# Ledger of designs, part 226: VHH binders against q9y6x5

Target 1, 379 residues: q9y6x5
Amino acid sequence: LPPKLLLVSFDGFRADYLKNYEFPHLQNFIKEGVLVEHVKNVFITKTFPNHYSIVTGLYEESHGIVANSMYDAVTKKHFSDSNDKDPFWWNEAVPIWVTNQLQENRSSAAAMWPGTDVPIHDTISSYFMNYNSSVSFEERLNNITMWLNNSNPPVTFATLYWEEPDASGHKYGPEDKENMSRVLKKIDDLIGDLVQRLKMLGLWENLNVIITSDHGMTQCSQDRLINLDSCIDHSYYTLIDLSPVAAILPKINRTEVYNKLKNCSPHMNVYLKEDIPNRFYYQHNDRIQPIILVADEGWTIVLNESSQKLGDHGYDNSLPSMHPFLAAHGPAFHKGYKHSTINIVDIYPMMCHILGLKPHPNNGTFGHTKCLLVDQWCI
Below, E stands for the ipSAE of ESMFold2; O stands for the ipSAE of OpenDDE; V2 stands for 0.75 times the mean of E and O plus 0.25 times the DockQ between their complexes.

## First folded at step 10 (VHH)

Design F53 (framework vhh_7uia_1; at its last look DockQ between E and O 0.01; V2 from the best seeds 0.00; counts 0 for: pae E 13.8 > 2, unsure alone 63.0 < 65, placed apart)
Fold by ESMFold2, look of step 11:
Structure F53 (fold): chain B 379 residues (1-379), chain A 124 residues (1-124)
Amino acid sequence: as target 1 above (379 residues)
Amino acid sequence: QLQLVETGGGLVKPGGSLRLSCVVSGFTFSSYAMAWVRQAPGKELEWVSSISGSGGSTYYEDSVKGRFTISTDNAKNTLYLQMSSLKPEDTAVYYCARAYYKYHSGEWEPFDYWGQGTQVTVSS
């Protein structure tokens, strides 16, 4: 029988939360499986782009989901969290659940992973939940486990998405030890519930489970604001995305817009598209705007002088605060093994290997993860 | 202070047996996979065997399968390698090592701490 894989994301789970907080259930999961302590994600370090990078193995410039808010100049289409269903945005790549369910005798299931309620290449996940943040973790888990146990053709790849600790990280900031301890304890309880449910349903011994995240979280402050309105008039540009990476579409001469922005703040880098650092792999897509502004860690770009968020993400992907972790358990994985770091794009070729799928061209390197797998033991 | 200390090496005739020990301190032994790695005279390091932190999963390089057995005693924080049916080709310095993959100086290093090694010599 084909191997099965459940991919779980807890949004905004910063890697060093594992060192700074107690996770008895997650630690038990890790003890009988594997841990990657740091996952280097892709720039920009936002939710939609990084979730799509996990399931495609591609940099954002290559898969086309380059931000949570986008504009395509050729088609004049707009993308946002509330306007994300047009397959146009997603069709520049083939996510793993599409490849999986097109194989003989296989289907895929999804509980709210970004993109799984969209018909990508005219193919939607075989079983899915439309995104609705009001649906409890327990209900998402119940649907996923029901589909894993009761579907024909069998579900061999399943995804499960949860909004915390990202939501609380934005609200309180990662440095709020009191509130984040409470939030992270709840997350650990959910992981315990996940494992117990899988055991009770007879899935635990033969299901591969990956628990990971898309990005971390950094502390913000009202003392660290960059007021864009103080530097440039609204009439000179269209604002496609704001913070911490602003996407600027000039309405007039690009060089003049650039010159007005260049000296706006010492805590912000201003890039013409062709000057974006090569290490970001964030240049070769029409959806990347002609000018981007990249705030320093912990700084917020605003149109006025207020912001209600105390934590944010989207910053330079070299920053440790932007990095999540990855833990995994199942028949494909070693037990009690730890690994320092991988790139988030490496997860895709590893998942393809576990499922026996031929990966599409991608930016991941199987060799970076092969030592986590029992059939690929290293020196 | 993290330490790995190998003992149990020596001279043995072909077909003989030997048990290597590695006593560890300075970390939670059961939280890491452990390995034996050897270096024959004039040769590169060669992975021999590994065991999971729980002790439940063992792995062997092809040339030693069926002859060597890796094990642990968690109460003593000790890793073992039982070697049987020894061949002259098994002559090497044997190291115990902790498995933890790190990026270092442009490459991935599979083992972050090593013992000083113990000599095993198989000759008539």
Scores: ipSAE 0.000, ipTM 0.271, lowest interface PAE 13.8, mean pLDDT 90
Fold by ESMFold2-Fast, scan of step 10:
Structure F53 (fold): chain B 379 residues (1-379), chain A 124 residues (1-124)
Amino acid sequence: as target 1 above (379 residues)
Amino acid sequence: QLQLVETGGGLVKPGGSLRLSCVVSGFTFSSYAMAWVRQAPGKELEWVSSISGSGGSTYYEDSVKGRFTISTDNAKNTLYLQMSSLKPEDTAVYYCARAYYKYHSGEWEPFDYWGQGTQVTVSS
């Protein structure tokens, strides 16, 4: 009987929500499992980049999903759909479901995880759902648990993605306690439904389950806007991505564009590609544009307009507001153990170890997650 | 042929006990997780308890924890539910079920085979 793993993501679940709201179902999950209080994600702190980092163990410059909107200067291709199905964008890395299917002749299953409805290196998840935000959590849960229970060859790696609390975090902002309390209570109930379904199927004690997220959320305001049109005319550049990290493709001399931007606002940093801080690991990829603008936490870059977003993410990955958490339960994990922090790229080699897979070269460090695992020595 | 047959239901007073049995045939009993599911009149099906195929892990709905015990006898191909401290709210038809998904009515359902049910009535 091969080990099985279910990886669950609640998009935009900021780590400190755990300390500021009640989660009875999640706390019961953690009581008999492990909690990593903070996960340091990769830059930029956006949905597609970080979800692909979780399943590849690579920084964005290495796996190639460098933003939610991208342009490749070599091929002149544009990634402008949140559900782009061109394998070109995803082929710079090998995600864990592909490795799972190819190394051990096992099946993988996916309910909406980014990239799972795309053939990557000519391999698509054995079972998957085409991305559709209108599909309920219950339908995703029903499909994923049916595939875990009824597949041949057996599903050993499964993923489940849910858009909340990110959508509500954007709409209300993370400081709106009334609305965020309602949203987070609903998520806790969904965690309760997940655990109950696995118990109902007799799977709970024999399945490894990881609950995590890709990033956090910070409060934005109409009083914290950077109007890019006040800095530079549209005729000088093509805008590849806007906020809070703007990706600028110059139409004229790069130095001229840089000089117009460099001192325009005290609330953003302007980088030539080669000057992007090394700590971001965001430089060595053709999809990273010649000039990158990085807004300060809580500031929104706009084009002569207001922003309706009361919360956002994408900011510096050193910010605690950008950090998610990781909780896990199952035969591979200790019970009642708390760990302070890991890097999001460390999740991949840990999952490979649990599944008995040989990891592809990656930026994670297995030693960082050893204390979570029952079959490893810690200290 | 696959068959699940429940017995042991009846009328009992609050605080009483009953033992339900489910004899299974036509499949390797220890290869599947088994469950007890109940339905009170006019209400939806409610999962009560499950046991893994190995018998090593048992699970309960919160309202029955500490009062009900699920067990198996692999030699007899029999699933049991020992019910104690029964309450009027436990009044329902109790079904044993195999925990294996089945396509039914345009939907995947988590139990593929069901017994015919046994009535438990707790008088108050």
Scores: ipSAE 0.527, ipTM 0.843, lowest interface PAE 2.8, mean pLDDT 92
Fold by OpenDDE, look of step 11:
Structure F53 (fold): chain B 379 residues (1-379), chain A 124 residues (1-124)
Amino acid sequence: as target 1 above (379 residues)
Amino acid sequence: QLQLVETGGGLVKPGGSLRLSCVVSGFTFSSYAMAWVRQAPGKELEWVSSISGSGGSTYYEDSVKGRFTISTDNAKNTLYLQMSSLKPEDTAVYYCARAYYKYHSGEWEPFDYWGQGTQVTVSS
């Protein structure tokens, strides 16, 4: 039988939640599989960019999804969560579901993973759901399991996306133990439902399942605000993205805009595009604006508007609070093995290996995941 | 045309054993995962056990682990459930079901075909 892989993302699941909260179902999943305790994600640490990095193995500058909000100066197009359906934004890379879909006797399925309801390189998964946040996890799971079980040609790669605990992290902040305990329990229960469903259908043992996330969450406060209006007049620039990494499009001389912002706050670094630190791999794309502002952890960039978020993400990708985890189970994976860390771009070549797909050029290192796989020598 | 027929149910004392059989017809037996589901009086349907089409993978609910064994005979198109160390709480109608997801009457169901069920009663 051809290998099958289900990739599941719980948005905004910070890695250290596993240490600070109880997850009976997820722990059982891990016990019978593998765990990567910390996954270093890509900068910026936002939803669309990191989800696309998982399935492409590319840094944001390479796959072209450089933020949740983007602007292209040539075409004058805008990208946002409410305007993400134009293949223009996605076509700078080839995601794994497209690669898989194009193989003989294989098909891909997707339940609301970013980019999966868009034809990329004129290819779309045979089975997908249009994104709708109101659709329950159960319904998403029902469709995915139906497709995994009933499809012809068989679904060999599937994605499943869920918006929690990210939404709640934003609302309550990650340090709210009472509310986050409730939220994370629900997540664990959903994992239990997933495993139970796969067992009921007789799919569990032959299906590779990866459970991961795109980023973590840091605590924010109304006492940690950076007001740009105190530093520069709004008429001098266009804001493409705001916090915690602001993308600035100057309407006047770039240097003048830079000089007005460079000392705006001791808790914010201001970079000209060419001066963005190399470690971010966030420079070589036209969709990155001429000036970016990077707030320190827990600080929020605002205009003359109050922020309602008690938690946020998008900060420096070296911060532990930004890191998700990865757990996996299935015939491709060892049982009871734990690994300290990988890069999020390393997931792509691993998935390609599991599925027997030739990977596109990518930034991942297959060697980083060898210890997770039963058919590889652990380095 | 497709049919599932359960047999082997009956009355047994606590600690006893029963072997349920389910003969299937109308489809390629080995192409589908099969399951046993039970319903106790006044309770909801409860999944008990599943087996992959190949027979290579078996799954059990926690309450029956170590006591029940699911198996198949492809040559006979028959699904089995060997039950041992039976308890009064195992009393239920046991159904054989084909594992195939469907949407029917406003509900998602993991099983598309069911037998008529066989009664298992565990009582002293």
Scores: ipSAE 0.036, ipTM 0.480, lowest interface PAE 3.2, mean pLDDT 94
ESMFold2 (binder alone), look of step 11: mean pLDDT 78; pTM 0.791

Design F54 (framework vhh_7uia_1)
Fold by ESMFold2-Fast, scan of step 10:
Structure F54 (fold): chain B 379 residues (1-379), chain A 124 residues (1-124)
Amino acid sequence: as target 1 above (379 residues)
Amino acid sequence: QLQLVETGGGLVKPGGSLRLSCVVSGFTFSSYAMAWVRQAPGKELEWVSSISGSGGSTYYEDSVKGRFTISTDNAKNTLYLQMSSLKPEDTAVYYCARASYKYHSGEWEPFDYWGQGTQVTVSS
C-alpha cells in the first residue's frame, strides 16, 4: 500500500493553549502519537506565508508569498487578497501536492489550504474546493474523507484547513479565557469528529494524520497603537502592508522616508531592506519592500484610526506567542513521544519522507524530525 | 543580456584612495539592490557594501565603515565604491553584484549576477 497522509491546519492555534485549556480529543490523539510542543514558524508570522512554508519547506523570501498583501517591483503586479488566482504569486516554489502528483503518479486532495485552488507550475490538486470561508468544517471533512476513501488513482496526500481559532483570536484576544475556552472546546470536538469518521470508514489504522497550525496569537490593546500619520505624510510613500509589519514603498528618496520613520515610536523597529536581521530570512525577494517596519509584540500600526483587533500575529518569529504546535498519529509515527521544538520548514522534508517523495531543495532539516518517525534511528 | 562591468582597480599606497565603477545593462537598475563583494588571496568571499537602487540607502561591513562610500548614478546605470584610507588588508579582487530577489532552482544565492572583478592592491 502506498503511504497516505492528511495534513490538518487550525489557523492561529498558539502552542501554549495546550497548557491552559483542556483538549480531551486532541490529548487522546497525542497519547497514541507524537507531540512537538513548539514549532518555530517563519517571519512574517502570517497565514499565507506560513501555510506555504509548511508545504514547500522554504523561507518566505524563497517561496515568494512574503505577506498577505504584496507588490512585486520587477513585474509591477499587486496581490491584494486571497481570491487572487494569478499563478505568478505561487510559482516561485513547488508545493508538496504538485510533487506528489508529478513524481509518484498519485492523486492529491485539498479542502481550502492556501494555494490549492491555484494552478502552480500548471498543476492543481486532483480534488479541491475553491476557497470559501463560509463552507463548514463538516463539509470540508466530508469531501476529504470521501476523496481519501473513493479515489482512483488513490489520494495519498490530503490537506484540510480551518480558519479557527484565528478569527476568534483576533476578535476576542487570547487573554479572553471565557470566549477562547468556548472556541477551543469546539475545535477539540472537531478533532474528535475527524478521528471518529476516519475510524468509521476504516481509514484510521493506515492513515498518517498531522494536526498543526501556521502561527500563534498575542493580545493587542487600544493603549498600544503606533500612529504612522504622526511621523510621515502619505505623499512620501505607498503602503503595501500595514500591521504589525508595515511594507513601505517610497515615492521620494528612501533615506528621507527612513529618517522620518526611524524615531517614530520606541515600540517599532524600522529597517532598510538590506538591514533586516539575517535571522528573519526576509530580505532577498522582489516582493519585500525597501523599508519594513516591525512592531513590538502587542503593538498595532495604524493610520490615524483606532484598531478593533484584540489579538494579532505577524510579529517576530522568536516570540513564543507566535509559535504553533504539531501533533501527529499514524503508522509512520512513534506512540506517546514528546518533542520540544522543530522549525516549520522541517515539516516539508518529513512529509516527503513519509510519502516516499524526493523533496525539492528546501530550508528544512530532516534530522530535526527523525525522532518522530518509527523507521528512523534517533541518536 | 545582463552585464556588470567593473573598472577602477589598481595599485595604491596605504592611506590612498581609489574609486571603483560598475556599469550595468540589461535590467532596470533602480529596481535592484547592488553590492560590492571582495575576495582576498586564499580567503573566502567577503561582503563589503550594499546600496538600494530605489533610494540610495547604504549598508557597510564594520571594517570599512567610515572609509568606504557606496553610491549610484541612475542616469548612467553605474554603481560606485569610493575607497579612502586604504589599508594592506583591503587588498582583494572586488566584484560588483546584483541582489537576488528570487529563489533559483537548486540553490538559494544572495546574488544572481556578478561582474568579472577588478583587482585592488594596497602596497607601498
Scores: ipSAE 0.000, ipTM 0.122, lowest interface PAE 20.4, mean pLDDT 88

Design F55 (framework vhh_7uia_1)
Fold by ESMFold2-Fast, scan of step 10:
Structure F55 (fold): chain B 379 residues (1-379), chain A 124 residues (1-124)
Amino acid sequence: as target 1 above (379 residues)
Amino acid sequence: QLQLVETGGGLVKPGGSLRLSCVVSGFTFSSYAMAWVRQAPGKELEWVSSISGSGGSTYYEDSVKGRFTISTDNAKNTLYLQMSSLKPEDTAVYYCARAHYKYHSGEWEPFDYWGQGTQVTVSS
């Protein structure tokens, strides 16, 4: 039988949670597998961009999902979490489930991973669930394990997405130990359920399982707000995305808008598109707006209003608070190995190797993940 | 056409041993994972153990780990459960099951075919 891989994401799982809370089920998973303590995600550190980077191995400027809210000036199309089904937005890259279906006579299965309910290059995941946040983890797991066990051609790549701990991280903030402890304990129990279900079905020792996340979370406050309306009148620009990275489309001269914004707050950097730091790899795409505002960690950009968010993400990807982790178990992986750091774009070429797929050109480096794999020499 | 037949149950004293057998017919035995699932009086079904189709990988519920051993003889199309150090809490009807999803009344179940069950009673 061909190699099989299940990729699981718990949205907003900050790497440091592993050190500050107890995870008995996840620790048992890691003991017989591998742990990467920090995954350096792509900028901006948001859900849609980073989930697509995991499955394409590309920076956001290359795969085209550059934010959770986007605007295309040529077509006048808008992208948001409530309007994300147009293939136009996803077609600048080829995600691994499409490659899996096209290179080999194999199937892919998906429970809610961003993009899997959209036809990309006229190819949709062989089995998928339309996104619905009210569907339980148990139902998602039931469908994924059913498809892994009962499909022809066989499902060799499967994905499973869960919204926590991101939703609670936003609501309570990552420093709320009481509420975060409850949420993280529930996630650990779900990991235990996942492992037990795979064992019950005889899949556990023959299935490669990766547990990861797209970003972390940082504490916000009503004392750390940047009121954009104090700096510039809304008649001068169209707002495409707000916080903590604001995307500004000028209605007047770009230089005039920039001059009104550049000294607005000591807790915000203002960039003309061509001046965005090269280290962000966030410049070479028409969906990136002419002026980008980047708030300092823990600061929220608002329009003459209060923010109810006690936690947020989207900040500079060099911040440890923005980093997730990666844990993996299965026949491809060493047992009991710990690795310090990889880049989130490195996950894609590693997964292609495990599945025997030829990767599309990408920004990842296979050498960064080879120490995790039993069929590779570590140096 | 598909048939799963369990044998080997009975009455045993605490600390005793029993060997359950399940003979299967009507499908390619080595192509499916097989499981033992039990139901104690007035309780829900509890998964006990599973084995891969090749027989190379075995899995156990924590409460039976170290006391029970699951195995297969693929040449005889037979699944076994060797039970040792039996406790009163192990009293249940034990079912042999094929690990393959089945759609039933809007629900997907992890096991599609079940035997009739064999009673194991652990009592003095």
Scores: ipSAE 0.006, ipTM 0.515, lowest interface PAE 10.1, mean pLDDT 91

Design F56 (framework vhh_7uia_1)
Fold by ESMFold2-Fast, scan of step 10:
Structure F56 (fold): chain B 379 residues (1-379), chain A 124 residues (1-124)
Amino acid sequence: as target 1 above (379 residues)
Amino acid sequence: QLQLVETGGGLVKPGGSLRLSCVVSGFTFSSYAMAWVRQAPGKELEWVSSISGSGGSTYYEDSVKGRFTISTDNAKNTLYLQMSSLKPEDTAVYYCARAEFKYHSGEWEPFDYWGQGTQVTVSS
């Protein structure tokens, strides 16, 4: 029987939540599987970029989804949620579901993972749901399990995306233990439902399941604001993205805009594109703007107003608060194994190995994940 | 100075319709997503609907889906909520809000700026 893999993302699930809250269902999943305690994501630590890095194994400058809001200077196109179905934005990489469908006579299924309702290189996920936030986790799970059991060619790769705990993390902040406890308990219950449904349908014993996330969350405050309007008049630039990484397209001389911004706040770093730190791998793409502002952890860039958000992400990917975790269970994975850290780009070549696919050139290193797998030796 | 000014609320009978408007001063909607959120008497704030900065993508809470329509007029910097088939349960103060836009959970969303609100009362 061909190997099967279900990849599940809970948006904004900070790794440290596992230390500070109880997850009985997730703990039972991990007991008979593996846990990676920290996943070092790519910069910027935002939803669309990191979800696409998971399924391509590429840095953002290489796969082209460089932010949740983008402008392409060559084509003059703008990316927003309304433009996320334009294949132009997604065509700089080949995600794993496309590879799965093109290399093997196999199908893919998707419940709302970013990019799965878009034809990429003229290939769309064999089964998919158009993005709709009002669709319950249970309905997404029912569709995925139906497609895993009743497909020809067989569904061998399936994805499932859920918006929490990100939305609540933004509203309450990760330090609100009362509200976050309620939210995280609901997520743990959903994990319990997932496992129970797979067992009921006879899928559990032969299915590889990965539960992961794209980023973490850090506490923000109305006392930690950077007012961009105090730095520069809006007539000098076009704002492509605001916070916590601002993307600035100058309307005048780039050097003049840079000079107005560079010393405006002690809690923000200002970079000309060519001066962005090499460790970010955030330079070689036309969608990265000429000037990038990076706020310090917990600081919010605003336009002459207050911010109501108590949590945010997008910050430096070296920050532990920005890191998600990865848990996995199934015939490919060891039982009861804990691993410290992998890079988020390492997930793609691991998944290709499990599925027997030849990975496209990528920034991941298979050696980083081999200790998770039963068919590999590690020390 | 960025301001959100809501109008169009009022008293309406069950099954009736209202259109809420929110005039925004500042940058155009193409830079931000916009949302409507409501607060019923004695209850927590509830997200109702969101629209992307370009106006192409719309999202709704389950209880209002098919009854409410969110739209923008970018030339007028105005956000609208067309409400139809109103129910007593829709009685609330409705707020216009600026949001960070990405995937929406149908749960409470983070918002940077809010208007003063406009009262909608659905009663016989």
Scores: ipSAE 0.000, ipTM 0.209, lowest interface PAE 15.6, mean pLDDT 87

Design F57 (framework vhh_7uia_1)
Fold by ESMFold2-Fast, scan of step 10:
Structure F57 (fold): chain B 379 residues (1-379), chain A 124 residues (1-124)
Amino acid sequence: as target 1 above (379 residues)
Amino acid sequence: QLQLVETGGGLVKPGGSLRLSCVVSGFTFSSYAMAWVRQAPGKELEWVSSISGSGGSTYYEDSVKGRFTISTDNAKNTLYLQMSSLKPEDTAVYYCARAEWKYHSGEWEPFDYWGQGTQVTVSS
């Protein structure tokens, strides 16, 4: 009987939420499983990049999804987060569902995880849902559980993506305790529903379940805006991505654009591509633009005060506010174990181990996650 | 043709015991999880207990833990629910169900085949 794994993401679930709010269903899940308190994500700390890093084990410069909005200087192609299904953007890596289908004669299933509705290396998830934010968590869960129980070859890897608490984090900001308490209680109830449905269907004891997220959230304010129009005339450049990491494609000499930007705001760092800090692992890809602007935590880059966001992410990945958590339960995992920190790229080789797959070359370190696993020796 | 036939219901006093049986035909337990689901008068369906196809894993709703035991006899193709320390709130029609998700007409149904049900009444 092959091992099975369900990977669940709640977008924008900041690790510190676990300390500041009550999660009775998630705490029951953790009590009989494992918790990693902080997951250090990849830069930039945005949805598409980090979701693809989870399933490839690669830094963004290596897997090619370097932002939610991209421009490739070599091919002159543009990517937006509006369901661009061109395999070109995704083909710089091999995600775990492709490996699962090709190595083991097994099926994969997906409910909205980024990339799963795209043929990557001529392989698409065996079962998938086209991305549609209007589809309920219940419908996604119903499809995933149906495919886990009613597939040939058997589904051994399944993914489920949910947009909250990210959407509410943007709308209310993470410091709005009243609204965030309501939102997080609903998410905890969804976790309870997930566990109960798996138990009702006889799946719970033989299924490995990982609950994680791609990034956190930080508080923004109308008092913390960087007006890019006050720094440089927009006719001098093409804007590929705006905030909190701006991707600037110069229409004139790069040095001239850089000189106009470099001292414009004390709350923004301006980098020539070759000067981007090595610790970001955000340099070696044609989709990374010649000039990158990185706003300080809680600051928003705008054109004419256009921001309505009270919360945002995308900031420096060293910031604890940008970190998600990871919880897991199942036959592969210890019971009642807590671990402090792993890197988000470490999740991929761990999942490959659980499924018995040979991982593609990746930036993760299996040793970082071995203490979570019953079949491994912990230091 | 698939059939699930429940027996063993009846009238019992509080604190009493009953054993429900469900005989299945047309499929084998090793390929499907099985469940007991109940419906009290005027109430929604409530999941009570499930057992994996191998019979190795059992699950219970919190209010019945320690009082009810689910089991299978694969040679007889029969699912059982041993109920003890019965309470008036356990009064319901008990259904044997095959655990398989099936979405129909916008409604979520976690079970694809059901028996006709057997009535359990707990009263003085």
Scores: ipSAE 0.000, ipTM 0.380, lowest interface PAE 13.9, mean pLDDT 88

